# Ledger of designs, part 203: miniprotein binders against a7ua95r516to809

Target 1, 294 residues: a7ua95r516to809
Amino acid sequence: ASLSLLSISDLVPDLQFIFFWMSNAIEILYFIQQKSPAYMQTIELMDDKAGSKESLLSATISANEEAMTILEEVIMYTFQQCVYYITKTLYVVLPGLLDCNPFGTEPSSEQCRRAAGVCVCAVCVMPEAVRRVVSVFQTTSDLLQQYQVHSEIQSQMFAYLFFFTNVSLFNQLIDKGPARGWFQRSRVLQIQASVKILLDWAKGAGHNHLAQKFFAKFCSTVTILASPPQQLSQMSWKALCAEHPSLKPVQLHRILTQYQLMAELGPLPIWQPSSEDEAYIYRTVDLLESFENH
Key: E = the ipSAE of ESMFold2; O = the ipSAE of OpenDDE; V2 = 0.75 times the mean of E and O plus 0.25 times the DockQ between their complexes.

## First folded at step 12 (miniprotein)

Design je35 (at its last look DockQ between E and O 0.79; V2 from the best seeds 0.75)
Fold by ESMFold2-Fast, scan of step 12:
Structure je35 (fold): chain B 294 residues (1-294), chain A 86 residues (1-86)
Amino acid sequence: as target 1 above (294 residues)
Amino acid sequence: SDEAERMALDARRMIEEAQRLAEQGNHEEAIRLLLEAVEEAARSGDPYLLVKVAITAIVLALQTGDEDVIRRAEEVLRRAKELMRS
């Protein structure tokens, strides 16, 4: 199987291969779970002519345990391979989401003009960068549906994809944001609108609960940065920590520092870290999130 | 009963030999043997032998780079699943 990162479409044949075998392994696992109790009962009801019943039952239990173990290993391996290919594609396309503008410069059609000012979707076409990210999620969903992968595995897949997306976007915004102007209010509002398109897609696909859980850190970051100065300056450090529990002290401090710089605000004592958190705002090792699933 | 026991033993030996051949990189011989093993597994009446054939075919397909071996592994899996449903 060849690896291509130019677009999700390039990976479809490789992904189809992996999903096919993963789906079949899951189906065999389901067969064992469904038929094993009945088969074991059949053995229990057999006449024992030469002590063969106990040997057959023991052998069957052993065969069941071996089959379950190998199938779980195959499912885990193929799941990890799918995640690897899909996340490598996401890694390439996600930066564009932070740099695109979902708000059109002017309405181009009669339909857009009549709906202008009421809904962002009525004025704006989905940016190419957002479309590429949505395409990865949609293709994944289509493949899971095509191969009839059980909902539990599907949920685990999107949990990890959302986790990866959240970490990637958060790290890029925090690390590269200052140099790229992403902390400017107008840019933050564009990022917020683009993220809403992803969250709306997730809701439509039945993954709203997973999206809410795994996008919490990035959404908290964007929410703070998009807050009006009048409202944000009325919140204490303690109140912000309580409102955004997904953010570590060093992360919250970095976000507020960038907000203060971009909004050209003077020093604001109300955003001073608590005495308990003061040491932690200097822990640079905790600034960026890890891609490791611990 | 004795016939079924013999078929089960034959099927087990064939599957074990196919696994050995696969481990040695002889994927073409391994899959050829699995195509024969699936029918013997069915005659045994032991559903776990059909499961073992199916698992072996899946593992072989994931290990091999040979399109012909993959195609035949799909055939083994399809046949095993048909027999599991009967």
Scores: ipSAE 0.718, ipTM 0.920, lowest interface PAE 0.8, mean pLDDT 83
Fold by OpenDDE base, second read of step 13:
Structure je35 (fold): chain B 294 residues (1-294), chain A 86 residues (1-86)
Amino acid sequence: as target 1 above (294 residues)
Amino acid sequence: SDEAERMALDARRMIEEAQRLAEQGNHEEAIRLLLEAVEEAARSGDPYLLVKVAITAIVLALQTGDEDVIRRAEEVLRRAKELMRS
């Protein structure tokens, strides 16, 4: 199937397979970690028959370390595979979030159309583009819960997915936003509303802190762009840097420059970077976020 | 007991052979040996042998494209886990 047609539902069987083995590997790892100390103590308490005890203990430690290493590799591998499949689906649906008009009468999803009644559930009232994104996260959450994946691994999964989502949305907004009119106030307000729905979902799912942390850059960008010209034109470069610490100087400068063009504002001396930041605003390599090193 | 030690040695040998077979791509024979090894491991009373069986089953399931081998690996894993909890 072309990547363009790939839905999270199509990947559920593959994800179920991976989550099953990942969950079991974690369970076995936990078993080793919990039982190994007691077992080693049992060996230590055995009668020392001519150095055999030390050799047995050493062999047991080595075997335990090897087992743990293999399990950690399995967990890492399966985790990466899950992330790979889920991020592919996110890659397909995330652009729709920026083009979404949450204030428009978009037709309800096909799933809600099958319900004989007007479902007023939070999912049914979501714009289709937002619902598609939420569906990826919800399906992931449901699978993690179904297979009782350890909470730390769940948190790491969502941390990465939110990171990926933030990077993707931010980069698209910065790169394509001017050309697509996403910097227009009306469009920004639509984006802000759509992101709020996603953040509200994350809050409801128990991931509020992670969402706030990893969406900070995109949210800061949207917040600046949503600000009225009368308000934003009164804020100095230093004030904006302080209020939006997640943005690099080059990023903030780019956002303000595009805002100025969109709002048809004359030159604003108060938005001029400080002498300290002046060297950094030209670092175009830092303009877009990297998917690497997470 | 001497019998438990014999069973432990047999189980270990079977696991090692299963690992070798799996590395060679002979997943069907590997899983057959693991099905036998889990029972020998159980009879030995050594929990680490059960762990080794379980790990080998997990790795084998992730390496194979054969649905029957995967199913049998799940069985090995289930059995190993049952015995670990006992």
Scores: ipSAE 0.739, ipTM 0.924, lowest interface PAE 0.6, mean pLDDT 90
Fold by ESMFold2, look of step 14:
Structure je35 (fold): chain B 294 residues (1-294), chain A 86 residues (1-86)
Amino acid sequence: as target 1 above (294 residues)
Amino acid sequence: SDEAERMALDARRMIEEAQRLAEQGNHEEAIRLLLEAVEEAARSGDPYLLVKVAITAIVLALQTGDEDVIRRAEEVLRRAKELMRS
């Protein structure tokens, strides 16, 4: 409950502290990488009158290796601390994304599709739930830019945040979706519109490639669920697997089962899994995703 | 020359003592010694001694909860970076 009161704004001082020291560690690492070859070359060119050149070179190599090791560990530690604070906030705000209505009104499913597809003038105010998630990403981006964190580290940060977001949204949709009514078509269209706002943010922020990569499983799920019954019922199991390679057989099977219930479709012969996949559609241990890297 | 070698030895001794003090939790003593060591490391002519001072200040700042120690670690780091570029 106390975590539900936590906002990214409350964590900014802690994040500023960590980003400051991480950015400085990165700067020193860059300095060593840039200057080390030239310094070692000057040692190699020294006059070796007393043999002390070999001792100095050996000590310099050792000092370089020690410095690199410590700096890389500091950068890894500070990176993980940032991710820890940011993902605690994301964990609290992400569930609301699945319940919100991005269309700003209570239109029918058909009217919502029209408004989302064709109109800037529609009363499409960013819902508070979506704004909370965007705020976390935007605040993170602003801090990384403020402290001039190297672009590679910024990309790694957003790769992890998008990975975390995908796992959180997918797991909650699969686990809580039946009880919450999230597989109803009108809700799927609302979820799709809300996720589009996040994807648009990622594109505008220069992270489109990362978002496409790390949201693939959740986006595939929503794409399938948003498909019209006449269209989806014409697609075979093999075709669905080929179009959605991010989905495991047990996951695709669960999604199609929920779709059948909402569309009032009985079992379809063309959705019959291949003989190879039949062993995997019952592996419930593979249904939900892990927050740990595999 | 011989004076540069002496300055390098003195700087190494000060940095290693500061690291020992920091590991023992004596953060105030460690940062005081680093403030002194940064100038000696610069006079030695060995750029890796300045790097070692900077790294020690960063690690200390991340370990301590004392705002005065953190502020002094920022000063040590700023000075070390300035001297590394000269």
Scores: ipSAE 0.736, ipTM 0.924, lowest interface PAE 0.7, mean pLDDT 84
ESMFold2 (binder alone), look of step 14: mean pLDDT 85; pTM 0.833
OpenDDE base, look of step 14: ipSAE 0.729; ipTM 0.920

Design je36
Fold by OpenDDE base, second read of step 13:
Structure je36 (fold): chain B 294 residues (1-294), chain A 86 residues (1-86)
Amino acid sequence: as target 1 above (294 residues)
Amino acid sequence: SDEAERMALDARRMIEEAQRLAEQGNHEEAIRLLLEAVELAARSGDPYLLVKVAITAIVLALQTGDEDVIRRAEEVLRRAKELMRS
C-alpha cells in the first residue's frame, strides 16, 4: 500500500502484535527485578558447602543480568517498532493540520455519519484534519491501555510522538509556510485553533505537561505569528527571546522577517538582534529542527 | 529432591537447545522444545527456568514469521506466567 493511503487503523493488527510482546517483556522484567533480591538472599542463607555457594551466587547474578539485558533489548526494539509505525501515519496526516480550516463547515466524519443523529461529541465537532491526527494519538493511547503497558513507557511513547509532531509541524511551517500562505493572519488563526484542539485532547488524555513541553516551539511560532502587528511591533528582540525561549535566535529572526514581509511592515529597529545573537541568526543549520537525538 | 534437580537440568538443556535452534532459523523445533521445557521447568520449582522459557518464547515470537509458531509461543508464555504467579 502506498504510504499516502496508510491509516492508523490499517496498522492496528501490527501494533497489537508488537504491544502484546512489549507488555509481556516489561512484565517479565519487573518480575525478575522484584524476585531476584529475595532469591539471592535465599542462596546467601544456604549452607556454604565448600565454595559452591559463591559460585552459584555468581552464576545466578550473571544469568539475571543476561536475562535483564535481553528483555531491555526486546523492550527497546518493540518500542522503536511502535514508534516507527505510528510516526509513519503521523507523517501522512500532519500536513493536513496546517491546511485545516476549523471555522469552516466541514462535513461530519464518516464515522459520525453512521449515527442516525447529529453527534455533538468532541470528536464529531473536530475538523476532519484534526480528527485524523487525534485518531492516531487516541488509537495509540487505547492500545497502550488495552495491553496495560507500564506508565513510564506510555509517557516515553507520547513524549516522542509529541516531539515528532512538533518537529514535523514546525519544519513544515518554517520551510513551506511563506509559499503556502500559512503566515497570513487568517491562516495562522486557523492553525492556532487546530493546535488548541489537539492540546485540549492531550490535556484530557492526561498528557498536558508533555504536550506543553514538546509543542513549545511550534506553539511559540504560532503565537508570534498570531500576534497583532500593533502588539508585536512594540516588543523588542530581547523581550521576544525571553518570552519564547524555545526558539533559537535564527528561528526567531526567520519568523520575524517573514512576519514583517507578510504584514508589510517597514524595517523595525526594535526587532534587531542583539550583538550577542547577531552571529547566531545566520546559522541556517539550526533553522530547522532535527528528528535525530531523541 | 533428586527428581526436581533432574527436571531442572533437563529443562535447562532443552531451553539452551531451543535457543540454538531458533538462532539457526529452526523455529518449529525450537517452539516444540519450549512447550516441553515449560512443563519440566514448572515441575522443577525453579522460577528462573520459567523466566528463561518466557524470554526465549518472546524472542522466538519476534523472530519468526510463522503464525503457528507465534501462537505456540503465546501458549508457552501464558503457561510460564501462570506458573510464575503460583
Scores: ipSAE 0.731, ipTM 0.921, lowest interface PAE 0.6, mean pLDDT 90
Fold by ESMFold2-Fast, scan of step 12:
Structure je36 (fold): chain B 294 residues (1-294), chain A 86 residues (1-86)
Amino acid sequence: as target 1 above (294 residues)
Amino acid sequence: SDEAERMALDARRMIEEAQRLAEQGNHEEAIRLLLEAVELAARSGDPYLLVKVAITAIVLALQTGDEDVIRRAEEVLRRAKELMRS
């Protein structure tokens, strides 16, 4: 089957299988952590020859270390498998977020224009493309809760999913944006509204701090592109760098160049990079983000 | 006791043999041995043998594509966890 037809719902049975075994591995790990001190103490209280007791303690320590190592490997493996399948689904649905319009209209949109003084036809709704992304996050949250996965592991999962989403959206916008018209002000405002829906979901799910941290680059990009021309043209390069520290010089320069073209500010450079930053603004290899977490 | 020590040794050998069979792709024989090993491990009084059985069952379930082996691995794990709590 094609990835374009694959939904998160199609992966639920496979994810349930992986989460089941991951949850059990975590439970066994907790059992060891809770029982090991008591069992070691039981051995310590045993009578008989000193050599026999010391040998048993040594064997028990070795068994504990071996079990812990294998369980940690199993937990890491299953975590990575879940991430792989979830991000594979996200990668397919994320580009749609950049092409959707969350400013939906009520029935009779043509008639609404006739009654201009009373027109309330435009309303922000969750587009199908945004709903697909939210459903991936919600299904992940539901599965983690159903299998009682520890909150720390849940936080690590969403940290990575938000990181992946940020990188994917940023790279798509920078790489394909000019050809797709995504840098046009009307499109940027639609993207901003769609991203707000994702961030609002994250806040409601208790992941606001993770979302703020891992969406910083894409949010900075959208914020700059949505800025009024008069306001943005009055900011120095130094001020923009200070306000948007997540953006590399080449990334900021590319964003400002696209903004200048769309706002028709002409060919005159209003933003003057420092001599040090100028050396890096032409490093195209640094333009797109890596999916590897630092 | 001497009996418990013998049970522990036999359980360890059985688990090790199950791991070898699993590595060779003989998952059906591996899970049959684990089902026998879990009861013996419990009688030994060594909780780490029950842990080892549980871990081996989890690893086997994740490695195998055989639905029957997976179902039996769940049975081994359920039994090991029950015995761990007793």
Scores: ipSAE 0.729, ipTM 0.930, lowest interface PAE 0.7, mean pLDDT 83

Design je37
Fold by ESMFold2-Fast, scan of step 12:
Structure je37 (fold): chain B 294 residues (1-294), chain A 86 residues (1-86)
Amino acid sequence: as target 1 above (294 residues)
Amino acid sequence: SDEAERMALDARRMIEEAQRLAEQGNPEEAIRLLLEAVEIAARSGDPYLLVKVAITAIVLALQTGDEDVIRRAEEVLRRAKELMRS
């Protein structure tokens, strides 16, 4: 079967297969870790006939090392396959998160009247685009639970998925954002609200710590773009870097420069770093992070 | 102990033959041999032979596109895990 970029639901049977074998390999690994000392003790308590005991112990140590090595290879292989299929699906659905409006359609005058004259503006609703992203994460969580994958491996998988999501969203926003109007304040606030829905899901799923760590770069970027330009211009370069340690200096400088160019309310004053700050900015080689870290 | 040593030797040879068969493109024969090997590995008293059978079944299942081989690999794994708990 040729796997194209399909919905997460289309990948469930393939993912179930891979998760099943991964989970079993992990269980066997833990079995070895728990039972090996007891078995070796049994050998130690054995009557020594012509040195057979020492030979058996050496063989057992070798067997343990070989089994551990192969199981780790199998677990790594299956883990990487799961991540590959899941991130392929994320790649297709993530751009929609940058282009949706979670504030919903303005209510009609009839709706405002029906609500006892109280107008509720900018009510946050989960857009279809955000739901698609959440569905990928939820399906992953459900599969990890279905196959009783240990919490440590679950944490590693979500760490990777959040890392991928963060890099993908950051690169999309920086590369395509100016041309797509995504740097306009109203659009940035929509993006911020959509990301908050995603982060709230992660918190509810028990992954708040991972989400805070791995979304830091994208969250910093959105926070900067949502900040009043006047506030940003009043901060020193040192203060800006301290507020956003997840951003490389050259990335922070690029964001600030693009933000100036995409001013929604007339021309903004150009923020200019000192010559020392400028040299430091340009010493940083990586402008954008790539998924595969070439 | 002499019987256990003979069982251990037999299990090792069967596992090696199963791996060879799989490498030569005969996973059907390989998995059939592993189904026999799992019982002999258990009788050897060496838990690492049981583990090796289980690992070989997992690798075979991941490498094959044959649904019957996958089903039998799952059977080998289930039996190996049952014997590991005993």
Scores: ipSAE 0.704, ipTM 0.919, lowest interface PAE 0.9, mean pLDDT 80

Design je38
Fold by ESMFold2-Fast, scan of step 12:
Structure je38 (fold): chain B 294 residues (1-294), chain A 86 residues (1-86)
Amino acid sequence: as target 1 above (294 residues)
Amino acid sequence: SDEAERMALDARRMIEEAQRLAEQGNYEEAIRLLLEAVEIAARSGDPYLLVKVAITAIVLALQTGDEDVIRRAEEVLRRAKELMRS
């Protein structure tokens, strides 16, 4: 089947299988954590007629450690498999988000009807490209809920998915943006509106704090690029670094250079890197983000 | 009791044999042994033997591509969890 048409729905059976076994491993881990102290106490309260009590207790401690180790490995393995399948699907759909227009087409006279004092044609609809990304997140949320996966693991899952999305979108925008016209103001505003739909979904799903943390770099980039020239020209390099701490000097320098090209700003005011940061604006190995966790 | 000690030894031996069969790719025989082992593990009174049966069933299901073996692994896990709650 076509990779461009890959749907999260195609992976649901595989994900259901993995989430099922992950959920069961978590449940067994929880059982051990709850029951182990009581069982250990039962051993301690036994009469030690043959001096075997210490041996039994030692064996029980060893059994507990072995079970915990294997369960943690199973949970990690299944978690990584879920992440693999979900991010593989996500990677295919994410570039479309940078090329979509979430603002409605100019309303025709036949479509634009007023109802109860409001314009029906003024409602912003979710573009197909954004819907595909949201569907990946929603399906993940639904599966985690279906298999009653603990909230801590749900949070870890969405932390990684948001991290992955942020890196993918940032790298695509920085690497391919100039050639594709994505740094044009009208395109940036469309990207900003599309990203807002994703962030609104995350807030509705109870993951606002994770979204704020893991989308910081891409959001900073889009915020700078969407800034009016009058506002941005009044900010120093130091002020921009303070406002956008998630951006590395080389990243901020690249963004501002693209902004200058698109906005046709004069030579003053200029965004001059500090003496301390000047060496770092040429660290090309730090330009794109890594998908590997540090 | 002496009976409980015997059950614990039997359950441990059966689980180890099931793991050995699984390493050899004989998943059908491995899961059959685990279905027998779960009842014996329960009779031992050692909750860690039920845990070991459950863990082995989970690992087996993740290793096999056989839907019949997976369904039987689910049965082992269901029974182990039922006995853990009792």
Scores: ipSAE 0.685, ipTM 0.915, lowest interface PAE 1.0, mean pLDDT 83

Design je39 (at its last look DockQ between E and O 0.89; V2 from the best seeds 0.77)
Fold by OpenDDE base, second read of step 13:
Structure je39 (fold): chain B 294 residues (1-294), chain A 86 residues (1-86)
Amino acid sequence: as target 1 above (294 residues)
Amino acid sequence: SDEAERMALDARRMIEEAQRLAEQGDHEEAIRLLLEAVEIAARSGDPYLLVKVAITAIVLALQTGDEDVIRRAEEVLRRAKELMRS
């Protein structure tokens, strides 16, 4: 199937398989961690027959460490596979979020059309493009809960998915935004509303802190672009840096430059980078975010 | 007991052979040995042998493309977990 047609629903069987084995590996790992100290104590309390106890203890420790290592590798492998499949689906649906008009009368989702009545649930009221993104996250959440995956692994999964989403949306906005008109105030307000729906979902799902942390860069960009020219033109470079610490100097400079062009503002000396930041605004390598090192 | 120690040794040997077979791509024979080994491991009373069986079943399930082997690996895992909780 072409990547362009891949839905999260198509991957559910594969994800179920991976989550099943991941969850079981985690369960066995915790079993070892909880039982090993007690078992080692029982060996230590055995009668020391001519050095056999020390050798048995050493062998048991080594076998336990090996077992834990293998389980950790299995957990890491299965985690990476889950992330790989889920991020592929996100890659397909995330561009739609930037083009979404949440204020438009988009037709109700096909799923809600099957209900004989106007469903006013939060999901049914969502624009289709937002709903597709939320569906990926919701399906992931549902599967993690279904297989009772440990809460720490759930948190790590959502942290990565939010990171990926932020990087993807930010890079697309910075790279393609000017050409696609996403820097226009009306379009920015649409993007802001769409992202708010996603953040509201994350809050409702118990991931508010993670969402706020990992979406900070994209949210800061959208907040600046959504600001009225009268307000933003009164803010100094230093004030903007302080208010939006998630943005690198080169990123902030790019955003302000594109804002200036879009708003047809003349040169604003107040937005001129400080002497300290002047060297950094030309570091184009730092302009886009990397998917690496997470 | 001498019998429990014998069973533990047998189970260990079976698990090691299952691991070797799995590494060689003989997943069917590997899972057959694990199905036998889990019951012997249970009778030995050594919980770490059950852990080894469970780990071997998990690894085998992730390595194989055979649905029947996967199903049998799930059975081994289920049985091992039942015995770990006893």
Scores: ipSAE 0.742, ipTM 0.925, lowest interface PAE 0.6, mean pLDDT 90
Fold by ESMFold2-Fast, scan of step 12:
Structure je39 (fold): chain B 294 residues (1-294), chain A 86 residues (1-86)
Amino acid sequence: as target 1 above (294 residues)
Amino acid sequence: SDEAERMALDARRMIEEAQRLAEQGDHEEAIRLLLEAVEIAARSGDPYLLVKVAITAIVLALQTGDEDVIRRAEEVLRRAKELMRS
């Protein structure tokens, strides 16, 4: 089966194939880790009748090193292949999350139906764009469970998927946000609600710690942008840096600048960078995160 | 034992030949040799030979586009794991 950019459901058979072989390679690795010490000790306890003990011990050490090296390469290769195709699918579906409205399409149609005497309150629903992202995470979780992949590898997989999602969403918001109107307060609140759905999924799946760690940058960004003007205007630059350590000074500066523009706030001296941060901001060329810097 | 040493030599030779055949693109002959090698590796008493058979089958399955080769690689792996547990 050919692996290319497809929907997650189209990739399931190919992903099952890769997960199957990855899971088996991990199992063989654990077998070696469990049996190697006992086997090596058996050799050490042998009578050295013909001087063959040292040769056998040397050969066994070499065999162990070779097996470990190849298994680590196989596990890394299959892990990277899974991550590659899963993240390619995520890349296609993630932009929709920044444009969707979890509060409904038309607030007036969802608010109240006065003429009929029926009140239908606007509620947070899972938009199709969010559902597509959740589906990728859920399918990955299902496959890891189906092939009984150890929890350590499962954690590494979701750590990377959350890292990728965080970087992708952050970069899209910073790069395209001004032109797309994503920094407008109503849009930021929609984005915040959509992200909450992803975080709630992660918590339900047992990955709350990983989600908190790897979504920190994007969560800090939407938290700042969603802050009421009265609350945000009372915070100093130093306080914001302390509360949002995942944001680089240049990133925080750009976010606050967009907040001031969208909220139509005047200049706020309390959001002035320190002299060191100011030097960093002026010297830094790139605002965007690297997918390689994890 | 002398028998175990002979089995180890036979298994190692068969695994090396299977790897050579795989590099030549003869995946069907490679996997056929691995199916024979797994039984001999088990008789050697050397767990690393059984591991080497399993690893070679995994690598071959990941590299081949042949469904029959993949199926036989799964058979080699299943048998190797069974023997590892015994």
Scores: ipSAE 0.726, ipTM 0.927, lowest interface PAE 0.7, mean pLDDT 83
Fold by ESMFold2, look of step 14:
Structure je39 (fold): chain B 294 residues (1-294), chain A 86 residues (1-86)
Amino acid sequence: as target 1 above (294 residues)
Amino acid sequence: SDEAERMALDARRMIEEAQRLAEQGDHEEAIRLLLEAVEIAARSGDPYLLVKVAITAIVLALQTGDEDVIRRAEEVLRRAKELMRS
């Protein structure tokens, strides 16, 4: 009886409206950029008194600047509205990725495994929690294609959605992970598998480079936490920073602290920060990511 | 020609009035004027008047809540785009 108020399917009509007008605004922007030089050249080649030609050219430049300004505002407004509604639905469904088990303990994953007879046996099936996130991305992709939204805007949309997903998952893991038991090795491996399914969707949808770029922080975190102790204990702080440049010193320090607790390793000398990073490992203001950085 | 100059002046005045009406909340009258202005703007030979009609229709559609105004804004936009390609 508890229905989500902001499911993506409930928002499709509103998103269709916004994408229609955004796509048309972009098209007019393209028209101006392609036709404006030719029209201005026509004015410049007119056989007319210099005063009249100069006045017409000045008015045309002013009209071009006015049009560009309004269209930029419209495109930004409609983009922000789409992002707002889509990320509200993502916010509701993303926490489930941290709690689900993609290795087939849920009834939904067994049903998916039975229905997925096209590939090899034990094909990684999509748990319900992952399916809900993929549904948001897939619906967004379908709408962008339906309305023929310019490819650069589609890329920026998914760049932001992947950024939002990364920030949401990272912040919840860091903030709530100790209390929720998410740093237990078996849970980290389950989280890693669930994210792999999501990354595979992004690759199949043509967004692999965006996902790799914008999921880097969360993926680095999970990679470190999933590493066997005998491998991770051989890596110095400097080596870990070099392999995981997306992590700030305070974030890497916190992740290693949680790892030490779960692996019962105690402090390791090779994980002591460099002199350069020592000043930054306790900057709590830098621990969690802001959704406004993108 | 002199007729094209007259059409440009008429279209500009109609677009400015439509924008004024939209600012005042008179969305039905604003879109009615834009429906008339799109054809006159095309005959003017000034592509920026067609652009201004299209932009005004887009802004109006996003500001209004009236489904009938939105439908007519779609028609204005469709017609403006068709005339831009000609």
Scores: ipSAE 0.733, ipTM 0.928, lowest interface PAE 0.7, mean pLDDT 85
ESMFold2 (binder alone), look of step 14: mean pLDDT 87; pTM 0.855
OpenDDE base, look of step 14: ipSAE 0.726; ipTM 0.919

